VH-VL binders against Netrin-A (NetA). Designs and how they scored, part 2

Target 1, 267 residues: Netrin-A (NetA), of Drosophila melanogaster (Fruit fly) (q24567r46to312)
Amino acid sequence: EPRACIPDFVNAAYDAPVVASSTCGSSGAQRYCEYQDHERSCHTCDMTDPLRSFPARSLTDLNNSNNVTCWRSEPVTGSGDNVTLTLSLGKKFELTYVILQLCPHAPRPDSMVIYKSTDHGLSWQPFQFFSSQCRRLFGRPARQSTGRHNEHEARCSDVTRPLVSRIAFSTLEGRPSSRDLDSSPVLQDWVTATDIRVVFHRLQRPDPQALLSLEAGGATDLASGKYSVPLANGPAGNNIEANLGGDVATSGSGLHYAISDFSVGGR

## First folded at step 5 (VH-VL)

Design j29 (from j0 with heavy chain S31D G54D)
Fold by ESMFold2, look of step 6:
Structure j29 (fold): chain C 267 residues (1-267), chain A 121 residues (1-121), chain B 107 residues (1-107)
Amino acid sequence: as target 1 above (267 residues)
Amino acid sequence: EVQLVQSGAEVKKPGESLKISCKGSGYSFTDYWIGWVRQMPGKGLEWMGIIYPDDSDTRYSPSFQGQVTISADKSISTAYLQWSSLKASDTAMYFCARRDYGDYGYYMDVWGQGTLVTVSS
Amino acid sequence: EIVMTQSPATLSVSPGERATLSCRASQSVSSDLAWFQQKPGQAPRLLIYGASTRATGIPARFSGSGSGTEFTLTISSLQPEDFAVYYCQQYNNWPYTFGQGTKVDIK
């Protein structure tokens, strides 16, 4: 009985061009902070200084435990837009996974969307949602699987349950026709992409004790809930959101997105 | 060097057909979206449509869908914009442009010199 | 489609002065925004893409900033060759759209 030879999956993101909408230090020296355990640790980024730069190319380079390289966004101010990463794969791939590895001690994303394109970045469709508030923010229940009629739809996963330093999306997990991809034109289209875009909407709230050390002008005490600006999204209105707008500033918190690896399994 | 060279100016009457061209050189023509932008006299720029020459995937802005035809001949690295029946309101300057992708994302980096189309009785 | 709105329509500036041009999108375009310069009878010239990245050969006096829905082009120390019409364009999703333009005139 003949066995089809299928090409092995590779990291299609390796050395691929990545564009970030925001990079720490792009407009001169900036402060960023990490929240580890119950303490805050702040540092300086500056794209003109190689020792303090965190460019997007770090997302698709060769990382290892002895030389972790990071991309870092500018600190979230509450008045800016969402942070995005755009990756061109160079050709059509059948994708099996998309993985984002957080930098050591990085603040964790709370709400984000992975989009894909099949037309070399001309148009985009949702691929995966992540949020602690899937229903409120994305109109979708948190779920691990789909039925046969909606197996081509993006799902939403609650990021708070896997407390690890990576965010992973398996493109075919929990989709009924995945056992025989060759017989499913729907899933073949589903896994096909030329480009991936990640949109970060919201960071997880840091440890309240670490937040008591805020140093920003006009900053308010977040630990006690005295933060007076209503957040439009989710039942917990105290989450820090990049699209807050108005006069409220959270730059003193130093919260930002920090990713060390952007991997895409494809063939 | 990367260049887009357009066909020359046209003077036409309403109801006539027209096909103008944009020839690419100095790059792999089939690997880049190329499209057409209209500029009516005294007005701004409007995207009309865009084509990926490798497989002729063509997308139109809604206001131009059905109004023009965009095509490409990849064997001679040329994109086309054509009308089956010109109107006086088609009087405009028409530019072709290439979409690039580099270290900083997508952008329209190379433009043709423009083709003036005049439609009058 | 995403509507791009530029302001002001005309900006009168003396040579050597700073010019600040604004562009607003009807919905977020992230940083997928370009600025073009166009002089009479010429094709548009790319100045800025990715909201803030200068194209090859563009002088440092041109700088872009912003993300999401609000963007700014700044020309420090305006030169005589900078009098032109400037367009912003989003390329976040098709159809791509231009703003209506800002004419920079000599004062």
Scores: ipSAE 0.141, ipTM 0.632, lowest interface PAE 6.3, mean pLDDT 81
Fold by ESMFold2 at other seeds, look of step 6:
Formats: sequence, structure tokens, C-alpha cells
Structure j29 (fold): chain C 267 residues (1-267), chain A 121 residues (1-121), chain B 107 residues (1-107)
Amino acid sequence: as target 1 above (267 residues)
Amino acid sequence: EVQLVQSGAEVKKPGESLKISCKGSGYSFTDYWIGWVRQMPGKGLEWMGIIYPDDSDTRYSPSFQGQVTISADKSISTAYLQWSSLKASDTAMYFCARRDYGDYGYYMDVWGQGTLVTVSS
Amino acid sequence: EIVMTQSPATLSVSPGERATLSCRASQSVSSDLAWFQQKPGQAPRLLIYGASTRATGIPARFSGSGSGTEFTLTISSLQPEDFAVYYCQQYNNWPYTFGQGTKVDIK
């Protein structure tokens, strides 16, 4: 019962500044596509039109289930740089979770890294890795168990489930000293941050039947796209990235990142 | 209006000490990194170091670590760059700059006017 | 340290013509790149941040592009007041670093 008298964590990201490296429609009107329920649906984004804009401020504003606001990146290409989100918390917080809520029907990330800063965005260290190919992409085992000697290290988790609508990182889960955090300087430093940066590397493979509705002649875009493809006869969750090989011939896939909420539990 | 005002030009001899200042106004001084940039005559810009005035967290570029001291007095919204013993090679223009914080990212948005330091016999 | 390399070192251009300046990073800096203009005896003036966003009060003739390791500043119709030295700077991670500068001269 005495723990019920300590301060609870709050969403430290609410109304916090956030910068995206890429936002759909910022360089003029663009097309983006969603791949859901065996279909491809394409739309136009334009930052000059409020009804078709998807700015980064949507990540940390108030959302309700009847009026979801979204940030959307520009469509990704195989030659483009990774897409990043950078969140400034304004002060040092002890963090409990970092959660990214996907927009409805959004393409799903496969490979990404959460970084943190303790010096107001001056320098960054890894906080959490996500990938269907943790060993190949990040040199880390999937579902690594944490002992006392490595409980301050970033781990890698597999996020290949196509029905996942959010990406969640619990900062203390599976870390032995977490039950007595007040006595662990190592874990106190581990959970402390002033800023969070998310780097998106690759998307999950779109629904295979929705890919069949792509225009002919665009194989280069899809073959060089930044997404993971399940191996034809491999175990579940063993994927390779599309930029290592092609899946479907296409002309402009419209794949992009789309997030409706960026939440950070902190005190 | 956000402004950084630096102390005036200095003419010194080798071996002398020096402390130059950068006073911020029109914003919350303690909430932004302030850094120092050197420009030797006819040369480009070099980052020297940066300080967060709220807690005095100070970082130096590797080539300047141990060569200068960066400090701040948040009660008067002022950052400092100081040398314990000047060398002729310290002759340069020195700028302070504020790093932005918030929706605009972490770029240098406000600069002081510069302080010319001349070190010669 | 992230090394920023600018090219060309000097660019001679007639007024009214287009100038294109390049900046390359030794590793990805995402879109954390700024461009500055500096005239003799003056402080640097911020032109572009976030690789492509013009700072307040900067004329539309200045535009930036690029991401990752390669960046470009374009001045679409040079005016007499645009002859200066231009620097790129990354702010992705400390230590922050400048390119060596590109001097834009009257041809």
C-alpha cells in the first residue's frame, strides 16, 4: 500500500514539441497509399490544405476515437534516408513507457530504433530496437533476457504481427533491479531522458493481395522499397528486407509511416 | 526580441588571461544551450563548446577540451568564454550562439555580434 | 566527429543567375542540417534549417534540399547582396560541425 502514495507517471509527451524529418505534402501535393483488407487505397496529402494535412503536431495533441489526427511521412523510397521523429520533453523525466499508436489502416513498421537523450538533444543513445531481423539488422538477439550486468542495455523485439495497432516499449520490463528502482542508480539513469528520437528503417510487407492491385512496370520502387518480406518457406517471423529483393512489380507504391499518437509515460 | 550581446573587442599579450561574455535577452536563458564558435582570420567557423545554463552541463569539441573554459551565470543571463593564458594563435573572432529548442529542432537560430580577440606582442 | 565537406570552395556567378552549393556529411545527419550566410565582419545569418525550411525573413530565392549525407543550397536568382560565404552545419549529434565554406563571388 505505501507505494500507492508515490507520484504516478503522466504522459510527458502531451503538447510537447515534435519534429519529423519527413511529412507528407510538405513539398507540394503528394500521393500516399494504404494497404488494408487485400486492397490498396491511395489519397492525396497537401500541407497547404488543412483537410489533407498530416503534420507532426498531430502526434502529441489530444485525439479521440471519433476524430483521430495523424502524422504521415512522405512516401518512402529505397534511395531515401530513414524517417525520424524527435520529441523534446522539456526536462528530465524518469520514463516508464514509450508508445506509438498507428493510424487506422496504416502501413506497419518492421525495423526501427528508439533513442533517448539526457542532455536536451545534444547526444543520443539507443533505448530500444524493433525488427523481424534483430540479429541481421542490429546485431542483437530477439527477446534477449536481461541480467544484473546488462539491465542498462537496449534490447531488440520482434514486431511482425500484422494486426498490431501500436508499438510499445516498457523501459523496466524484465530488468532485475526494477523492483527496487530507488536503490539502483544504474536503472535510474537508464530510465532518465529529456528527449526521445524514433528512427524508422523499414516497413512490414503490405498485404500480398493488395500488392496485386499495383500498376504494372513499377518493380524498381517496390523492389527497392524499405520493407521486410517473409521468406517463402522460412519460419514465421523470419523476414528479409525488400531492398535486398523484389516482391511485386509496381509504379509508385505510396508506402509511408503514419502515426496518430506518440505517448511517453514519465514523472 | 531574442538577442545575444557580446563584450567588446580585446587586445592582449601572450600569457594574459581573458574572459569574454555573451548576454542573452528576450527569452528564457536557462532553457537553451549556448555555445561558442571560433573564426580565425580568413578561416571558417569552428565549434568550441556549448553549455546548458540551468545546470551548467558543459561539452567541448575535442580539439578545445582543456584549452578554454566555458561557464554561465544564469542570474544575469550571461555565458562566458575564458582563457587562463592566451597564445598568439588565439587571435580570432569569437561568436556565441543559441541552440533552438522545440518545434523548430536543435539548430543555431540566434548569434551574438562577435568579439574580436587580438593577441600579439 | 561528423565531417562536413562543402563544394565548390569558390563559385563565381553573375547577378541574376542560379547558384548551387553542395554539402556532404561523413555519416547520415537525417535532416538536421542548417545553412548560414556570412558577410565580412558580420555574424553568420541563418538561411535554412531542417535541410529545407527557410528561416523567418529569408527570401524565397533561397531553397535547400537533401537528407542523410548529401545536401544542396540553391539561390535561384542571385542578387548583389547574396555575394558572401555560405556554411553548412550539422546538428544531428554533438560535436556540431561546420563545412569549410563556399564563397560566392561576382563573376
Scores: ipSAE 0.565, ipTM 0.808, lowest interface PAE 2.4, mean pLDDT 83

## First folded at step 8 (VH-VL)

Design m3 (from j0 with light chain N92Y)
Fold by ESMFold2 at other seeds, look of step 9:
Structure m3 (fold): chain C 267 residues (1-267), chain A 121 residues (1-121), chain B 107 residues (1-107)
Amino acid sequence: as target 1 above (267 residues)
Amino acid sequence: EVQLVQSGAEVKKPGESLKISCKGSGYSFTSYWIGWVRQMPGKGLEWMGIIYPGDSDTRYSPSFQGQVTISADKSISTAYLQWSSLKASDTAMYFCARRDYGDYGYYMDVWGQGTLVTVSS
Amino acid sequence: EIVMTQSPATLSVSPGERATLSCRASQSVSSDLAWFQQKPGQAPRLLIYGASTRATGIPARFSGSGSGTEFTLTISSLQPEDFAVYYCQQYYNWPYTFGQGTKVDIK
């Protein structure tokens, strides 16, 4: 049987245009904070100073061990809007992976959605969900099994806290027709994209005043699943939603999204 | 210089057909979405629909689906908006606009001068 | 479909005064928000894109702010030529939609 020549996969995101909805220091000098070895340290970003600038173009440039470039969002709030990254690939690619590499010491995003477009950014469909609260936040089970009837659907992963400092989506993993992609129009459409959009979501936490009323016997709201994070048990560790020090309303204060590489494998 | 030049004003009667044009120049016509916006007299702006001339992918706003036809002729870098049977309520100003793509996002960066369509008995 | 709502419908401001125009989206549009100026008999003119970035050639008195669902266009010192109708438009997802417009009357 003749073996067809398959084009090599490349990083389609290298040097590609990327737009961030939020960049630290874009409206003047800002304070941002991070945790290193359980110690909080805060720094200043300022887009007018190249040495303290963390622009979106850092997401798709070359990085090396001694020249790690980083995009940083503005510090996030518990009730603030979602932060987005939008990447234009320039043409249709068949994608095999989407990877976000965290900057050193960056807090891990808790919840996010990867969208794709096949129409040059006109419209968007879900590609992958990530969350510690897949069911509550996105209405999806964590770790959904995939058969031939649903292999073209976005799944939600609750493994947003691995030991490594990256967030990775394999477009074909666990999808039965991937072994014979050239004979599956459905899966070929599934992996095809012209643009990728990442939306970082915040968990919905009660206000401090609402928390006080819950202590007075308002347990019905907690039982109803009204909030996406249990009142006493938020994500742990270096996570954007971490409940450090036990203060639910102030969790993540001064923290921000920080990504050093946005990679997309495609052909 | 990037330009969109629209066809001239039209005066029509109800029931007549009409096809107005928007010619793009100074850029790769097939690589950008181009769309149509209606403005009724004394009213605001409304998106009607949009076309990607490179593959003729065409999308309509829900209110205009089935009401008009959007098309393009890439050999002459021209987009069209067409009615098979005009109504008096089609009296409006019609603009074409190009959508940017790439480094600065997906906003409308170039507009045509407008085509006034008047439909009256 | 994302509904864009502008307020006020009409804003009367003396030359030299500050004008603040509001635009609200029915769901988050991130920062994919543009502001247009339209004078009678003319095509819309792009003022702001990306919620806060001035288009080429737009005077510094125009500034935009906001993200998500609430956006503001500020004109810091109204000039006589700023009499016009102003529209916001989201381009986060198709169908793209305009607000209904805010008419700025300059005394």
Scores: ipSAE 0.661, ipTM 0.847, lowest interface PAE 1.7, mean pLDDT 84
Fold by ESMFold2 at other seeds, look of step 12:
Structure m3 (fold): chain C 267 residues (1-267), chain A 121 residues (1-121), chain B 107 residues (1-107)
Amino acid sequence: as target 1 above (267 residues)
Amino acid sequence: EVQLVQSGAEVKKPGESLKISCKGSGYSFTSYWIGWVRQMPGKGLEWMGIIYPGDSDTRYSPSFQGQVTISADKSISTAYLQWSSLKASDTAMYFCARRDYGDYGYYMDVWGQGTLVTVSS
Amino acid sequence: EIVMTQSPATLSVSPGERATLSCRASQSVSSDLAWFQQKPGQAPRLLIYGASTRATGIPARFSGSGSGTEFTLTISSLQPEDFAVYYCQQYYNWPYTFGQGTKVDIK
């Protein structure tokens, strides 16, 4: 009898190599801060001290509720570049999801882009945009509807739900041909990747009361939050310049990106 | 041990064809991008193009598109750079280089020894 | 394409002194920046990748720094074998591009 089985999807990111463009403590001991319940709590990272290191390997290792590991970027600055994570899957996978789990008490991303490569990292194309400002930062409407003409295009979603501790992208949701993927070469190509790259552009603002404690300490660091980036409105662009008015990325704030798990469903 | 070994120096006349080679050993040849870099006499380095031997995906820098052909024979772990009609301006040193994949990023980690091509009339 | 600009074109330095080489990208290349050394008659040699990580067998006197668009190679105490041409290269996106090179000569 003619029976066909589709292989189960697995976490293709487990134990896969990950390269981060920025890791807390890379240039010596640094201070990073967490913002919780209107309070700021600051700590030290140092890549030379294993008890205070937060390497990129933590993103794809074994995680559970009793053994959570965390990658942390260096504190973001107004003159700094965007923070990037690059994951090598080792072969072509058909992907169904990409999930980033925030570390406990981590500052939350506001704006970021997921890219994919089908050529083992030689070139990159947008896969998903996330922002509270999709139009301003990425030139895209939020929650764009797709038809068959544009179902292979990246969309932009608003991730400003601060109670949610994970960021999830479903590769096929809302795409008409996904109901019959086996008959759609376009969507088969769409879900295929050898590598995933995440570019973080902006953090969500911390609680205003925690920011006032920084203001009482002189308040000068909060004014320097501009990223220096090219605009990503064309096919070649990978970065977005940060908005000073909405950007709380200063060295004095200790704000940084912190991710505990980078999961990719694939077959 | 990972190595790239290039074919020997060539002396040619304008209008002649030429195919130079780069043989990889000590690694899975089909799993890495391999490409060609030109260095004209007394000048810097410039990328010409790159190939993924596993599926023959080939990319060229814009100034070399249509000027040369890059190919690979995965059965003998060899990449090629070829000209259908050489010009005197093709006189240069040509290097092949392998791109790393996955472990430490996507940079060129292994280089061939170079092939000097002289085109004179 | 991403243009890489190196400065200075030539750097004259006495043995034992510090050399500082600069590389600027026309747009952000994150940390996907490599430094190569080329001596006369030889293939380029990888010194630094990821902007700041020394390749295997590279002496500690070589250090790299920077991210985004501005990068620096520092040789803390020049040795006789360090007189060469140095190239930066971005590998952020194809086509990969080199800077024009910085020649480090004995003063």
Scores: ipSAE 0.290, ipTM 0.661, lowest interface PAE 4.9, mean pLDDT 81
Fold by ESMFold2, look of step 12:
Structure m3 (fold): chain C 267 residues (1-267), chain A 121 residues (1-121), chain B 107 residues (1-107)
Amino acid sequence: as target 1 above (267 residues)
Amino acid sequence: EVQLVQSGAEVKKPGESLKISCKGSGYSFTSYWIGWVRQMPGKGLEWMGIIYPGDSDTRYSPSFQGQVTISADKSISTAYLQWSSLKASDTAMYFCARRDYGDYGYYMDVWGQGTLVTVSS
Amino acid sequence: EIVMTQSPATLSVSPGERATLSCRASQSVSSDLAWFQQKPGQAPRLLIYGASTRATGIPARFSGSGSGTEFTLTISSLQPEDFAVYYCQQYYNWPYTFGQGTKVDIK
């Protein structure tokens, strides 16, 4: 007879160390913008000012409705690198979910990858892809489930569906052997991790009305390739204003990644 | 205080075996990756391999796979780098280094003092 | 394997002047980039981790910047003890790799 005491499900990310590759205000005071109901609202972040600081610690701290804490990246530019979050769980967990909760009014990610490590962050493998352009950006079909011969492989899902304020990955959903996990060594290995890495590639484009700006750089940020543009019907639908003359790729739009909670369900 | 103390300099002939050591103290030896870096005379630094003493998980850089053996004895908090048959080209300084974990990333935060290995006929 | 390329190979600078060292990665390493200083006969000394964060005890004249594939170490006012070889190292994914080094010499 197997062991009778099995630990309860927990949020393995609570108070876990997390490192962000980009944090708003790290290079001095910066402007960031939120987009709500076709309107843009901009504010200032500054890492040296606790009242305007949005550190990575906010991702794994205790949040409540009266005191939502946020991590915010620096504003995204066309020439900038992807933004990465790396979470150390401290030991091996069998994971059931990974959830990223967006901050209120946060710009929404379009394309991102969740990686996992089983060797304390030494090496990494894909865990889940998200994109409105799965085939084009990640070479994968957008699909919800797998067959038995490839149920240990990362899938790609469209982040814009659903449009909820959080991005959720269920590690076992749509995997045939998940109904009998105890009898599947391949899925047991699949759900095991010591660390999680999230790489953000692209943001969703805000409503065109909300993009109205007095700054020269606002429209150029959206042409930079870091922002997703919805595909039109048929091949001719790619007539966007992607090529701008001598404009410099800047963060004039103020678009950035903003996450209030990084949760990982595990045992 | 976290420290890595390496064994002393070695003078060897080609074909001889050698095992050099790196003793860790002031931290939980089994909870951190510890690795080996070679520096040939007048040359740069190159990673050889790395071991997690808690379960002996060992990884090598491609050019060193099969060339050396990395091991650890967790009962005495010591990591080892071993050659079964030394070559003159193994003449170098060898450093051990501990990899940090978690709070501030995965960078190498503590280094041993180095072990000079000289292989000459 | 991620190749790290440093430039220049040698940088001649007078004391009190500014030195700028470059490091390029063959693919993005995010901000998982460290800078080390090494003097003859000594172990490497950590200066910068996370591309831009100074290690404990490192003087403010050392600063790092960059993300992705392009990184810079700046020494704003060189002191006599700063003449050494400097290495960048990525720790984004195994195998970890060093650049070839930049020797900072007295002009």
Scores: ipSAE 0.712, ipTM 0.868, lowest interface PAE 1.5, mean pLDDT 84

Design m3 (from j0 with light chain N92Y)
Fold by ESMFold2, look of step 9:
Structure m3 (fold): chain C 267 residues (1-267), chain A 121 residues (1-121), chain B 107 residues (1-107)
Amino acid sequence: as target 1 above (267 residues)
Amino acid sequence: EVQLVQSGAEVKKPGESLKISCKGSGYSFTSYWIGWVRQMPGKGLEWMGIIYPGDSDTRYSPSFQGQVTISADKSISTAYLQWSSLKASDTAMYFCARRDYGDYGYYMDVWGQGTLVTVSS
Amino acid sequence: EIVMTQSPATLSVSPGERATLSCRASQSVSSDLAWFQQKPGQAPRLLIYGASTRATGIPARFSGSGSGTEFTLTISSLQPEDFAVYYCQQYYNWPYTFGQGTKVDIK
């Protein structure tokens, strides 16, 4: 009885170094808000207080459902830069999934890009796009059919419509040669990475009028090519654009990114 | 303490070969990109190339591709910059620098003291 | 290659005054930008990375701002030891590139 010795998948992100471009409370006490059942509950983060600290290391530790540890970004503004998470795996892995688990009651991302590196963070290529407006913001169809000619290319998905607590990317789903990966050098290279970078562009903005205004602009940083394919004309340069009764700043709303787990399945 | 220590100044004639070194200490040499920067007299800084000693992945800036060789000996934690045939225009200060993965991303954080190379006929 | 352009080439400033240095990229580098200080006969010294984060041991009078293509280094109260050449550098994508430098001179 012949037996193939194939390593099982592991979470390659457990205890791996992770860097966030923005962390709540890093420059002093800040106010952040959560949304539950049409109500807003606001709290204080402060990196100098361990009980109010939400550091990036929380992304790759083991969470207990009774004591969830979170990373939280600083509250985002209408003119703020994108928020980025960078994960170093330390060696080359063949990846099967990338999963971001939202913190309880966290505001949900709307548009984001997952990038990978095969050269220890020297250069980056798009791995997966997520958006409610894939065509407008990333120039990609939301439900692109995948044949052998494009099975090694990043696709765009809209996982923001379901009320789910996680954002998941399966690296091989819908790719014809995945059923015979051992015979596909193209897909073997496609799933190989040393580092993962997530760039958050926008939080969900359920106001229909605000969503229409987002459709009219674009993200200049995303168009640069290091992290993404160029965008069509969409909302420019910030994570959210909302008019809350005039010129109210979005940082006053307390909206922020909050992630409890950053998981990467690989071998 | 993380340190990069370069070999001493060199005075050479055109056509001679040269290999200068950069020894890393206080860190895992194989886990960090390390590279070379040229500064010609009175001029700015320019990247020549970098190497990842763990697997010898080597990248050159276009102007230096084929002009120099970058290598590393991980058994002694040392990176090298080498010319097979020096030109007078190679007269410059040469720095090595390490790219770090820190709490706030990837950036060049540690520099060697510099090696002055003078090529004159 | 991403071209980094600094201005001005030379900046004459009196001690105690504010200095503002500019750096422009030919395409977006996000926030993957560093500032270095170099004095004669010395290696460059990292001041700022991530466009705005001060390196360990750098005095609070140094601050960086900007993203995308436009970046600024500000020295809020120039000290005698701050007269040097300053370089910006993108580390967004290889090859990494420096600006041509801004010399900060005593007025």
Scores: ipSAE 0.248, ipTM 0.640, lowest interface PAE 5.2, mean pLDDT 79

